# Ledger of designs, part 8: VH-VL binders against Mediator of RNA polymerase II transcription subunit 20 (mdt-20)

Target 1, 198 residues: Mediator of RNA polymerase II transcription subunit 20 (mdt-20), of Caenorhabditis briggsae (q61a42)
Amino acid sequence: MGVSWVFEAEQTAKSVERILEGIGAELMGQFQVDVIPYNPATPSTDYATNIVMHHSKCPQSTFSICPKTDFRVSPKAVCDRGFDLILGKLAGGLVIDNAGKIEINGNEYNIHSDWTVRVGTATQGTTVKGVVVEVEYDPTVIIVQCREMMAEFIKQVFNKYHETQPEIFKITEKPERYSTLDTMWQYLQIAAKLRKKT

## First folded at step 18 (VH-VL)

Design u5 (from t4 with heavy chain Y109P)
Fold by OpenDDE, last read:
Structure u5 (fold): chain C 198 residues (1-198), chain A 120 residues (1-120), chain B 107 residues (1-107)
Amino acid sequence: as target 1 above (198 residues)
Amino acid sequence: EVQLVQSGAEVKKPGATVKISCKVSGYTFTDYYMNWVQQAPGKGLEWMGWVDPRDGETDYAEKFQGRVTITADTSTDTAYMELSSLRSEDTAVYYCARDRPYWSDWFDPWGQGTTVTVSS
Amino acid sequence: DIQMTQSPSSLSASVGDRVTITCKASQSISSYVDWYQQKPGKAPKLLIYAASSLQSGVPSRFSGSGSGTDFTFTISSLQPEDIATYYCQQSYDTPYTFGGGTKVEIK
């Protein structure tokens, strides 16, 4: 587990993959991320939708986030895979919204052992919403130790997308431990925006 | 109190461009999307597009693609809708409407509307 | 695009009557339906969000129900001030689309 930079690519997944192959990336397999909204039985302006997410890199984990304006103030938790099964009971009757679910499916690449790049197509039902890229630097979980290097890497490999720097990269000043929840927050935000795109 | 205040009525010639403003107050401008909706006289509501004030990203309805430009000025908490190559069919009331950034969203509140008249 | 078929296009009822408006989505959209009231010369006003949630400050005589493709808006007891055009809207996917509207009048 490392520090991840997730962004939407304004190009096809295949075109991104060609870029990766061009720099010697090795295809390792497939990955999947899902973003599933759960709504209260009676929605209210006082309660945010509970977003449940999964990442194939963490197959035994369930990520739960109630998104607010900032990640730091958003209720969040990491639970076991079985959490989904009891969420409705524990959270006062949340209802799964499969119609609003976003799935990201694609390929995972390795670059020189230190870098993992995941390229996936985001879909809502049968509708393609966009392409999502995750760049993970594996050697460290400290943002301040790798954010400049990651920016340079993305600039060199993905050009303009270095401008898509995650908020956490900008605001982090201390050597705090980066967590998978931080990655999932990025996915959540991207999924939320993709859902609103034609 | 959350308010969206739009600019005044416009009268334009065919082929001209109109730019309408929507100034917000009572909330953090960047926390919500801003949508624009067209309503022709005696007709229903038609979504035109949205802007995310955080990064300026936009999405437009196909009908208006190529003619509409939606922007956000975070320094003045103002959203803009620019419609070019105006036609008589563009005669309508235009509304800005606030929208939430995540799932379970709705338009609230709405601006008071701006009447645009296109006539030769 | 998702079509929202709203019915009826217009109705006339007496004060105190129960009024029902329906909206059908061309595909399942969960509870991503909002209902708006628009009085003559005014901007639309949100009444119901997420299919069945009453907006703050809105009288309890207004309600919404439904999920998936079929949605219903109800005024339990029509009042004179309820003269307006009502619209359903889907916020499930862009482009966001509205129903054709229902003009409600008092007999």
Scores: ipSAE 0.883, ipTM 0.939, lowest interface PAE 0.6, mean pLDDT 94
Fold by OpenDDE, fold request of step 20:
Structure u5 (fold): chain C 198 residues (1-198), chain A 120 residues (1-120), chain B 107 residues (1-107)
Amino acid sequence: as target 1 above (198 residues)
Amino acid sequence: EVQLVQSGAEVKKPGATVKISCKVSGYTFTDYYMNWVQQAPGKGLEWMGWVDPRDGETDYAEKFQGRVTITADTSTDTAYMELSSLRSEDTAVYYCARDRPYWSDWFDPWGQGTTVTVSS
Amino acid sequence: DIQMTQSPSSLSASVGDRVTITCKASQSISSYVDWYQQKPGKAPKLLIYAASSLQSGVPSRFSGSGSGTDFTFTISSLQPEDIATYYCQQSYDTPYTFGGGTKVEIK
């Protein structure tokens, strides 16, 4: 587990894969991320949608985030996969919104053992919403130690996407430990935006 | 109180460009998307596009693609909608409307609207 | 694009009457439907969000229901101040689209 930089690519998944293959990336397998909104049975302005997410890297985990204005103030939790089964039974009466579900499917590559790049196509139902790329730097879990290097890596590989760091990278000033939940936050934001794109 | 205040009425010639502003107050500008909606006289509402003030990213309706530019100035908490190559059919009231950044979206509040008249 | 077919385009009812407006989506959009009220010369105002949630400050005589493709907006007891055009909107996918509107008048 390392630090991940997730972004939307403006090119096809295959195009991205070709770039990766061109630099000697090794295909390791496939990956999947899903972003599933859960709404209260009686939605209110006081109750935000709860987002439940999964990542194939953590097959036994369920990530839950109730997005607020900032990640730091957003209620969030990492649970086991069984958590999904009880969400609808909780006091809040959450209802799954499958229609709003975003799923990202694609391939995972390894580059020079220190880098993992995941390229996936985001879909809502049968509609393709975009392409998502996750660049993971494995050697460290400290953002401030690697964010500039990651930007440089992305620049070298893609010659774009490097100018704007993820929000969590920008707001992190101290050497705090990066977690998978931080990656899921990025996916959440990207998925939310992709849903709004034509 | 959350408010969206738009600039005043505009009168333009065909082929001209109009730029409308929407200044926000009462909330953090970057926490919400800003949408623009067109309403021709006696007609319904038509979504034009949105901007994410946080990063300036935009998405436009196809019918306005190439002519509309939506921007956000975070230093002044103001969103802009620029429409070029104006036509008579662009005569309408234009609204800015705040939208949530995540699922279960709705437009609230709306600006008071800006009337744009395109006539020779 | 998702089409929102709103019906009727206009209606006239008496004070105290129950008014129902329907909106049909061209595809399933879960509960991503909002209802707006627009009075003459004014901007639209959100009344119902997420198909059935009443916006704060909105009178309880307004309500919404439905999921999937069929949605309904109801005024349980029409009041004189309710003279307006009402619009449904889908927020499921862009481009966001509105119904054609329903002009509500009082007899």
Scores: ipSAE 0.881, ipTM 0.938, lowest interface PAE 0.6, mean pLDDT 94

## First folded at step 19 (VH-VL)

Design v1 (from u5 with heavy chain R100E)
Fold by OpenDDE, fold request of step 20:
Structure v1 (fold): chain C 198 residues (1-198), chain A 120 residues (1-120), chain B 107 residues (1-107)
Amino acid sequence: as target 1 above (198 residues)
Amino acid sequence: EVQLVQSGAEVKKPGATVKISCKVSGYTFTDYYMNWVQQAPGKGLEWMGWVDPRDGETDYAEKFQGRVTITADTSTDTAYMELSSLRSEDTAVYYCARDEPYWSDWFDPWGQGTTVTVSS
Amino acid sequence: DIQMTQSPSSLSASVGDRVTITCKASQSISSYVDWYQQKPGKAPKLLIYAASSLQSGVPSRFSGSGSGTDFTFTISSLQPEDIATYYCQQSYDTPYTFGGGTKVEIK
């Protein structure tokens, strides 16, 4: 997997798909991302909500992030799928919040072998919260090597969304290896905001 | 200490525009959402909208849509609420309130409130 | 929109009494309910968050319970300083909505 740029689209998922198809994108299949909050059995100001996430591109992985003010200081881990089953049994106990769950479902496209674009509709229960697009550049895992190119790509394809890079892109100045957790953080941020939108 | 300090009382004519400020201190302004809440005299609380100071994105309650503008100035750690086309029913106390950015959020703290009086 | 039906609108009780306020959400909202205290001429103050979590610095006589659609706020022993209007609020979805408030007075 490469570097991903995730953003909320103002267009419908179908509209985005038409754009992609118009530039010769090939439909590869479907994708799914879920963002599930887990709360302490006894919530307190000392214990924040733990967010558990999954991405269909990593079907064997469970991503756990306890969001703080910054990704860098947020406790986070990549676990196997079985991790979900034991969260509630851990000391202190976490309780799943299905009501707060955000799920993103949609299609995955490939463009010129180097680009993967995922377009999904975000829902909370039966309520549509928005459309989420993930643009992945496969050839590299180094943000500083591709973030400008990705911005240009997004500009060319969508003519918007390119002006504001993801937070992870902005704060990364060293050639560090991009992680799937970085993608999941973006999803977390977007999901959190979508939940707050009317 | 986290504090939200709002601007002073306003008296406006119908049709005018009012802009209220909410200056924050004691925390990183961009780490939290800022909400605005209206409270008419003797009435309950009504959410108006929020702004994400990080990117300036906003969301408004339908009843205020088109008349309210919420902004954030990160250089001064100040949020603003502008309400145009003022009506007598806009006479109220307006509060800014900090909101957690993630799930299980709540409003804390609140500004001291700004009284807006709309009268002919 | 999610409606929060708060009851009662007002109550009068004696010092030391147990006071109970309820809020019913128009749909299931898990534990996304907060309770605020507002004294005359003052801004609301957060007392309970996430339905049952006591905010730091808030006296233990205040408590909250409930999940889904039915929520309860309790003052175990009413004190003179508790004279105020109390509001529930749902933070499950926007627009955020408040209950109608409960004015608590001392007999």
Scores: ipSAE 0.876, ipTM 0.934, lowest interface PAE 0.6, mean pLDDT 94
Fold by ESMFold2, fold request of step 20:
Structure v1 (fold): chain C 198 residues (1-198), chain A 120 residues (1-120), chain B 107 residues (1-107)
Amino acid sequence: as target 1 above (198 residues)
Amino acid sequence: EVQLVQSGAEVKKPGATVKISCKVSGYTFTDYYMNWVQQAPGKGLEWMGWVDPRDGETDYAEKFQGRVTITADTSTDTAYMELSSLRSEDTAVYYCARDEPYWSDWFDPWGQGTTVTVSS
Amino acid sequence: DIQMTQSPSSLSASVGDRVTITCKASQSISSYVDWYQQKPGKAPKLLIYAASSLQSGVPSRFSGSGSGTDFTFTISSLQPEDIATYYCQQSYDTPYTFGGGTKVEIK
């Protein structure tokens, strides 16, 4: 898994895919991300809402974040597949909120072997909420090694979006490892925003 | 204490523009959305739109699209709502209201309200 | 847009009476309903969030229930200070929409 930059696109998924095909991108298959709120059966303070997520490229992982002020203070975990099966069985447990679920479904492309671009449509129920693009630079997990190159890639390919970097890109000053949980935080942020759009 | 303090009452003529401020204190301004809500005299509440102070993105109710502009100034922790081409039906109290970004979309707290009167 | 139909539009009750206000959503919205109290000349105040959760500092005589499309707000024992207009609001999808309000008066 590489470093990813996830953003909402203003164009339709088809329009984004047309751009990718125009620069020689190879269709690799489909992908899915889901973002599912779980609520406590009884009201709680700091752990009232738990967001459980899956990414099809990590099929054996379940991601859990209780989002708060920022990523650093938000309780978070990466768990084995099936973690969500036990959430309802906990004493004072968590109840799935299927109505609040955001699903992102779409296609994955490869460009020049090093780049993977995922283009998906986000839905809540049957309502389309927007288009999400994930740009992944596959060869490294070190943000400082690829940050400027990723911004240039996005600028060259889309001619927009490159000026609004993910928080992790802006605050990372040392060669620290990027993880899939950093990618899922970006999906969480975008899903939370998309559900607020008319 | 979290506080939303709005600018004072305004009297405007039809066709004019009004800009209302909402000054924030007691929390990190960029962590929450700011909404604006209209309440015409003797009537109920109507959502106008929101701004995300983190990136300036907005979303507006269709009724106000094209006339409303909602902004956030992170250097002063202040949100603004500007309504142009005012009509007599825009006479109302206008509230700012904060909501959380993560599936906790209730409005708490609200500003004290700003009365706008549109008259010839 | 999700429509919230609130009933009754007004009511009059005696101190100590149980008061019930209902809201019906035009589609299923799970538990994404919040209830506000607005006293004359004041901003709305959140009482109940997520259909049934009591906001901090709100007296326990206020309660909410329901899920899906049908929601109920109850004042178990009406007090003189409860004179206000009460609004439900759906927070499931934008545009956020409010019920028409229920004016509660003491008789």
Scores: ipSAE 0.729, ipTM 0.870, lowest interface PAE 1.0, mean pLDDT 90
Fold by OpenDDE, look of step 19:
Structure v1 (fold): chain C 198 residues (1-198), chain A 120 residues (1-120), chain B 107 residues (1-107)
Amino acid sequence: as target 1 above (198 residues)
Amino acid sequence: EVQLVQSGAEVKKPGATVKISCKVSGYTFTDYYMNWVQQAPGKGLEWMGWVDPRDGETDYAEKFQGRVTITADTSTDTAYMELSSLRSEDTAVYYCARDEPYWSDWFDPWGQGTTVTVSS
Amino acid sequence: DIQMTQSPSSLSASVGDRVTITCKASQSISSYVDWYQQKPGKAPKLLIYAASSLQSGVPSRFSGSGSGTDFTFTISSLQPEDIATYYCQQSYDTPYTFGGGTKVEIK
């Protein structure tokens, strides 16, 4: 697990893939991310939606985030794969919102062994909502060690998307350990926004 | 108390441009989306688009694409809606309305509305 | 685009009457429906969100129900202050769309 930079691309998935192939990227396989909202049985403004997520890179994990104004203050947890099966059985239980589910499917590429790039199409039901790109730098989990290099990489490969720098990249000043939850937060935010796009 | 206060009524000629402001108070401006809604006289509500004040990203209804620009100024906690190439059909009350950033979506609260009259 | 067909377009009822407004979506939208009240010369006000949740401060005589494509808004006992136009809205997908509205008057 490395440090990831996730963004929405305006190009088609195929267009992005062509760019990657042009720079020598090797297709490694497929990836999948799902973002599933769970709502209280009785919706209230006092209770936030619990977002459950999965990433194919972490097949044994379930990520749970109750998004608030900031990631740092958002209740969050990494659970086992069976966690979502328990959510509906909790007292006062949560109800799965399949209609609001966002799923991202696509290809995973490796570049020069140190870089993993994932290009996926985001869908809600049968509706395509957009294209999502994840750029992962594998050698380190320390943001301050790689954020400049990642910015340069994105600038060179994806041009204008270097302006889509994740918030955590901006605010991190100390050599803190980057977590997969930080990646999932990015997916959550992007998915939420894509749901609101025409 | 959360409040959205819009700018005053506008009278414009066809072909002109109007820019309406929506100043917010009582909450963190960047924590919510801002939507704009059009209501022609005696007619229903029509969504125009939204802005995410955090990054300035927007989405517009097709009907207004190319003519509408929605912006957010985080330094003044103010959202703007600019509509160009005004037509008589653009005569309406325009509302700003706050929206949740995630899956819980509803418009609350609303601005008091701004009347725009387009006449030759 | 998702179409919201609201009915009736207008109704007149007596104080104390039960009023029912319906909204039908062109496709399944789960519970992503909100109901607004708009009094003459005023901005819309949120009454019901997520199809059936009563907004804080809203009288209990207002309620909503439904899921999928068919939604219902109800005033259990119509009051004089309820004279307004009511709108349903889908928030399932953009563009967000509203019903045509229901003008509620008192006899």
Scores: ipSAE 0.829, ipTM 0.921, lowest interface PAE 0.6, mean pLDDT 94
Fold by ESMFold2, look of step 19:
Structure v1 (fold): chain C 198 residues (1-198), chain A 120 residues (1-120), chain B 107 residues (1-107)
Amino acid sequence: as target 1 above (198 residues)
Amino acid sequence: EVQLVQSGAEVKKPGATVKISCKVSGYTFTDYYMNWVQQAPGKGLEWMGWVDPRDGETDYAEKFQGRVTITADTSTDTAYMELSSLRSEDTAVYYCARDEPYWSDWFDPWGQGTTVTVSS
Amino acid sequence: DIQMTQSPSSLSASVGDRVTITCKASQSISSYVDWYQQKPGKAPKLLIYAASSLQSGVPSRFSGSGSGTDFTFTISSLQPEDIATYYCQQSYDTPYTFGGGTKVEIK
């Protein structure tokens, strides 16, 4: 897995896919991401909602984030798939909120072997909430090595998406390793925003 | 200690514009959405829209689309709601109300309300 | 848009009575219902969130229940300071919508 830039597209999923096909992208298959809140059985205002997520490209993993001001201070973990089953069984455990689930389903494309682009439609229940695009540069996990190149790719292909730059890309002077949790934070932020849009 | 303090009552003529402020204290302004709610005399509550102070993004209810502008000024921790082309039906109390960005969408707290009267 | 139908529109009860207010959603909204109290001339105040969770500092005589489409708000023993209009609100999807309100008075 490489470095990813996830953003909301203003175009329809079909329009985005036509752009990709026009630059020679090859359809590689389907992908799915889900974002689901878990709430404490005993209510407390001291803790953020636990957000549990899955990405079809990491089928063995469950991602958990309790979002706060930013990624750095947000409690987070990567666990085996079975972690979901444990959450409700803990003393004072967490209650799954399936109704609040945001599910992103779509297609995955490859461009010049190094680029993977995922285009999905986000839904809550039966309601479509928007279109999400993930641009992944596969060859590195060091953000500084690819940040400017990814910005150029998104500018050239999707036009004027520089305002969508992920928080982690704004950190300078650090050769920090990118992880899948960084991608899932981006999906969390977009899902949370899309849920509030009419 | 979290407080939302709104600007004072306004009297306007039809066709005018009103801009109401909502100044926050006791929390980090950019961590929460700010909503605006209209309550006409003797009527219920109606959601107008929100602003995300982090990036200035907004969303508006269809009824108010085109006439409402909701903004946030992070230098003063103040949200604003501007309603243009005022009509007599816009006579109401207007509230700002805070909600969280992560699936906790209840409004807490509310501002004290601002009465806007639109009359000839 | 999700419609919230609130009943009754008004009621009168004696101090100490149990008061029940209902809301029905036009579609399933799980537990995304919140209840507000609005005293005359004042802003709404959150009492119950997520259908049944009591907000901090709210007296325990207030409670909420329900899931799906049918929701109930209860005052177990009505007090004089509970004179207010009560509103339900769905927070599942925008536009956020409120019930029509229930005006509660002491007889």
Scores: ipSAE 0.773, ipTM 0.884, lowest interface PAE 0.9, mean pLDDT 89

Design v1 (from u5 with heavy chain R100E)
Fold by OpenDDE, fold request of step 20:
Structure v1 (fold): chain C 198 residues (1-198), chain A 120 residues (1-120), chain B 107 residues (1-107)
Amino acid sequence: as target 1 above (198 residues)
Amino acid sequence: EVQLVQSGAEVKKPGATVKISCKVSGYTFTDYYMNWVQQAPGKGLEWMGWVDPRDGETDYAEKFQGRVTITADTSTDTAYMELSSLRSEDTAVYYCARDEPYWSDWFDPWGQGTTVTVSS
Amino acid sequence: DIQMTQSPSSLSASVGDRVTITCKASQSISSYVDWYQQKPGKAPKLLIYAASSLQSGVPSRFSGSGSGTDFTFTISSLQPEDIATYYCQQSYDTPYTFGGGTKVEIK
């Protein structure tokens, strides 16, 4: 598990896959990410929807984020798989919003053993919302050690999408450990925006 | 207090372009989406599009696609809606309205509205 | 696009009466429905969000219910200051769409 750069691609998943194949990427299998909103039994403007997420790379984990103005001030947790089952039983109760669920399904590629690229189609119900790409650099979990290399990689392989640099890449100055929650935050933001797109 | 203050009334000729502003106060501009809504005289509300002030990304209704441009200036906390190739049917009140960035979304608050009159 | 069919288009009632407005979505949209009040010459004002949640500062006589395709907005006891046009809106998917509106008048 390394540092990930997630972005929306303004092209078909197949077209992205062709690009990857063109540079010698090897298809490893499939991946899945889901973004599921949970609402309080009595919704309030004082509290944002709680987002529960899963990533196939971490099959034993459940990610929970209550998004605020910034990742740093957003309540968040990593729990065991199955934690979702008790959310509705908590005091006050949370209600699952399956209608608002965003699911990303696609293929996972490996490039030169150091890079993992995931290309998936995001759907809400039966509606296709867009294409999402995750570029993961596996050798390190320190952003300042790899962000320039990742930017160059994305520029070379995906051209204009190097402008989609995640905020955490821009603001991080110290050699802090990158977390899977940081990746899930990116997915959350992208999913939220895709839901609002025509 | 959260406020959206729009620019004044506009009178334009057919074929002209109008640009309306919406200045915000009382909250962080980049934390919310800004939407624009059209209301023709005596008619209902019609969504035109939104802008994410954080990155400038937009989405437009098909009806206005190609003629509408929504922008955000974070230095002045102001959103803009530009409508080109104006027609008589574009005569309406235009509203800016704040929207949540995540799944809990509704329009609140609204600007006071800007009247645009298109006539020969 | 999701269509919101609102009814009735207009109604007249007496002070103290119960007023009910309905909105039907062309497809299931869970609870992604908001209700707005618009007085003449004024901007719309949010009253109900997420189908049934009362916006802060809004009188308790206003309420909303429903899920899926059928939604209801209710004024339990109509007041003179409630003269306005009311709109439902779906926020499930873009383009966001509004109901046709209901003009509420006092007899």
Scores: ipSAE 0.861, ipTM 0.931, lowest interface PAE 0.6, mean pLDDT 94
Fold by ESMFold2, fold request of step 20:
Structure v1 (fold): chain C 198 residues (1-198), chain A 120 residues (1-120), chain B 107 residues (1-107)
Amino acid sequence: as target 1 above (198 residues)
Amino acid sequence: EVQLVQSGAEVKKPGATVKISCKVSGYTFTDYYMNWVQQAPGKGLEWMGWVDPRDGETDYAEKFQGRVTITADTSTDTAYMELSSLRSEDTAVYYCARDEPYWSDWFDPWGQGTTVTVSS
Amino acid sequence: DIQMTQSPSSLSASVGDRVTITCKASQSISSYVDWYQQKPGKAPKLLIYAASSLQSGVPSRFSGSGSGTDFTFTISSLQPEDIATYYCQQSYDTPYTFGGGTKVEIK
């Protein structure tokens, strides 16, 4: 996938979708992201929290991050599908925390072929926690080639959010390859924040 | 050693505003949320809200929405809680308390508490 | 909002006794329960997190158990220094809420 900018929207999912439809966006289908904490089977401060994530646009992948101060120091991996099935069988075992799971479900739009926008509603259990928007610029995986254009796109479409850039956008000085793990870090950060909101 | 040190006791009149500080040491201030908790005399504990020092975002309990402002000053590693339009019911001890952002939401440590007395 | 009903509101026991305190949540909260000790005139102190995990430096006579809606906090052998009020707290969803407290006294 391309370079993505993920943010929380203050508007409802339907309101965001109407904005996109008003500028000619084409509905392409549905998407889902989940963010799932896994904990050690035996209570211990020695085991790190492991956050396992899936994005429906990467159905062959399972994403795992042990979040620390920031992305660069956080242990992380991309694994094949089925990784989840073996987590409980590892020595010591990791146990899924379904109650802590954040699910993001919504619709995917295309604008002028190069832009994909995903609009989803985040839930924990039966509680709606907020609205999440992912703006993806498909033609490149190099942040410096597109970040100013992505900020302008967000400004023109939503008239806000463009001044709160993802950290990777702010600290990238040279042509650096963007990966799907960078997108999943953004989803992790938003999910962690949303579950703390009333 | 991780420490949360709060400002001293305050006496206020109804309608006034109080601002309590919570000075942090022994850890990276921007890595953790700061929460504020009210304890009225002889009563239990009531969560007021949090601030994320990294970006200044806040969330407030409905009871305090509109009267509470929680802030963080990363240049001094200090969190603040401001409560306006004080009422006699706001007489309480106020605590700051730290929690982690990643599904580890327990409060540890707590500040020593700040007594606010609201009387006419 | 998630309500935490804590019982009993007070108890009196002898040194060496086993003490049990319970909390019931108004909805399932998995293991998102923490237990605090508050001595008179002092700030709360974390003892147990995630329902059953003992905080570092806390004596092993303190323990917690439960999942879902029913949670138990136990002092296996009450000591004089355990005179305090104990609170459960749910940390599943904001607003974070506390039980009403249990005042523990020595006979």
Scores: ipSAE 0.762, ipTM 0.880, lowest interface PAE 1.0, mean pLDDT 90

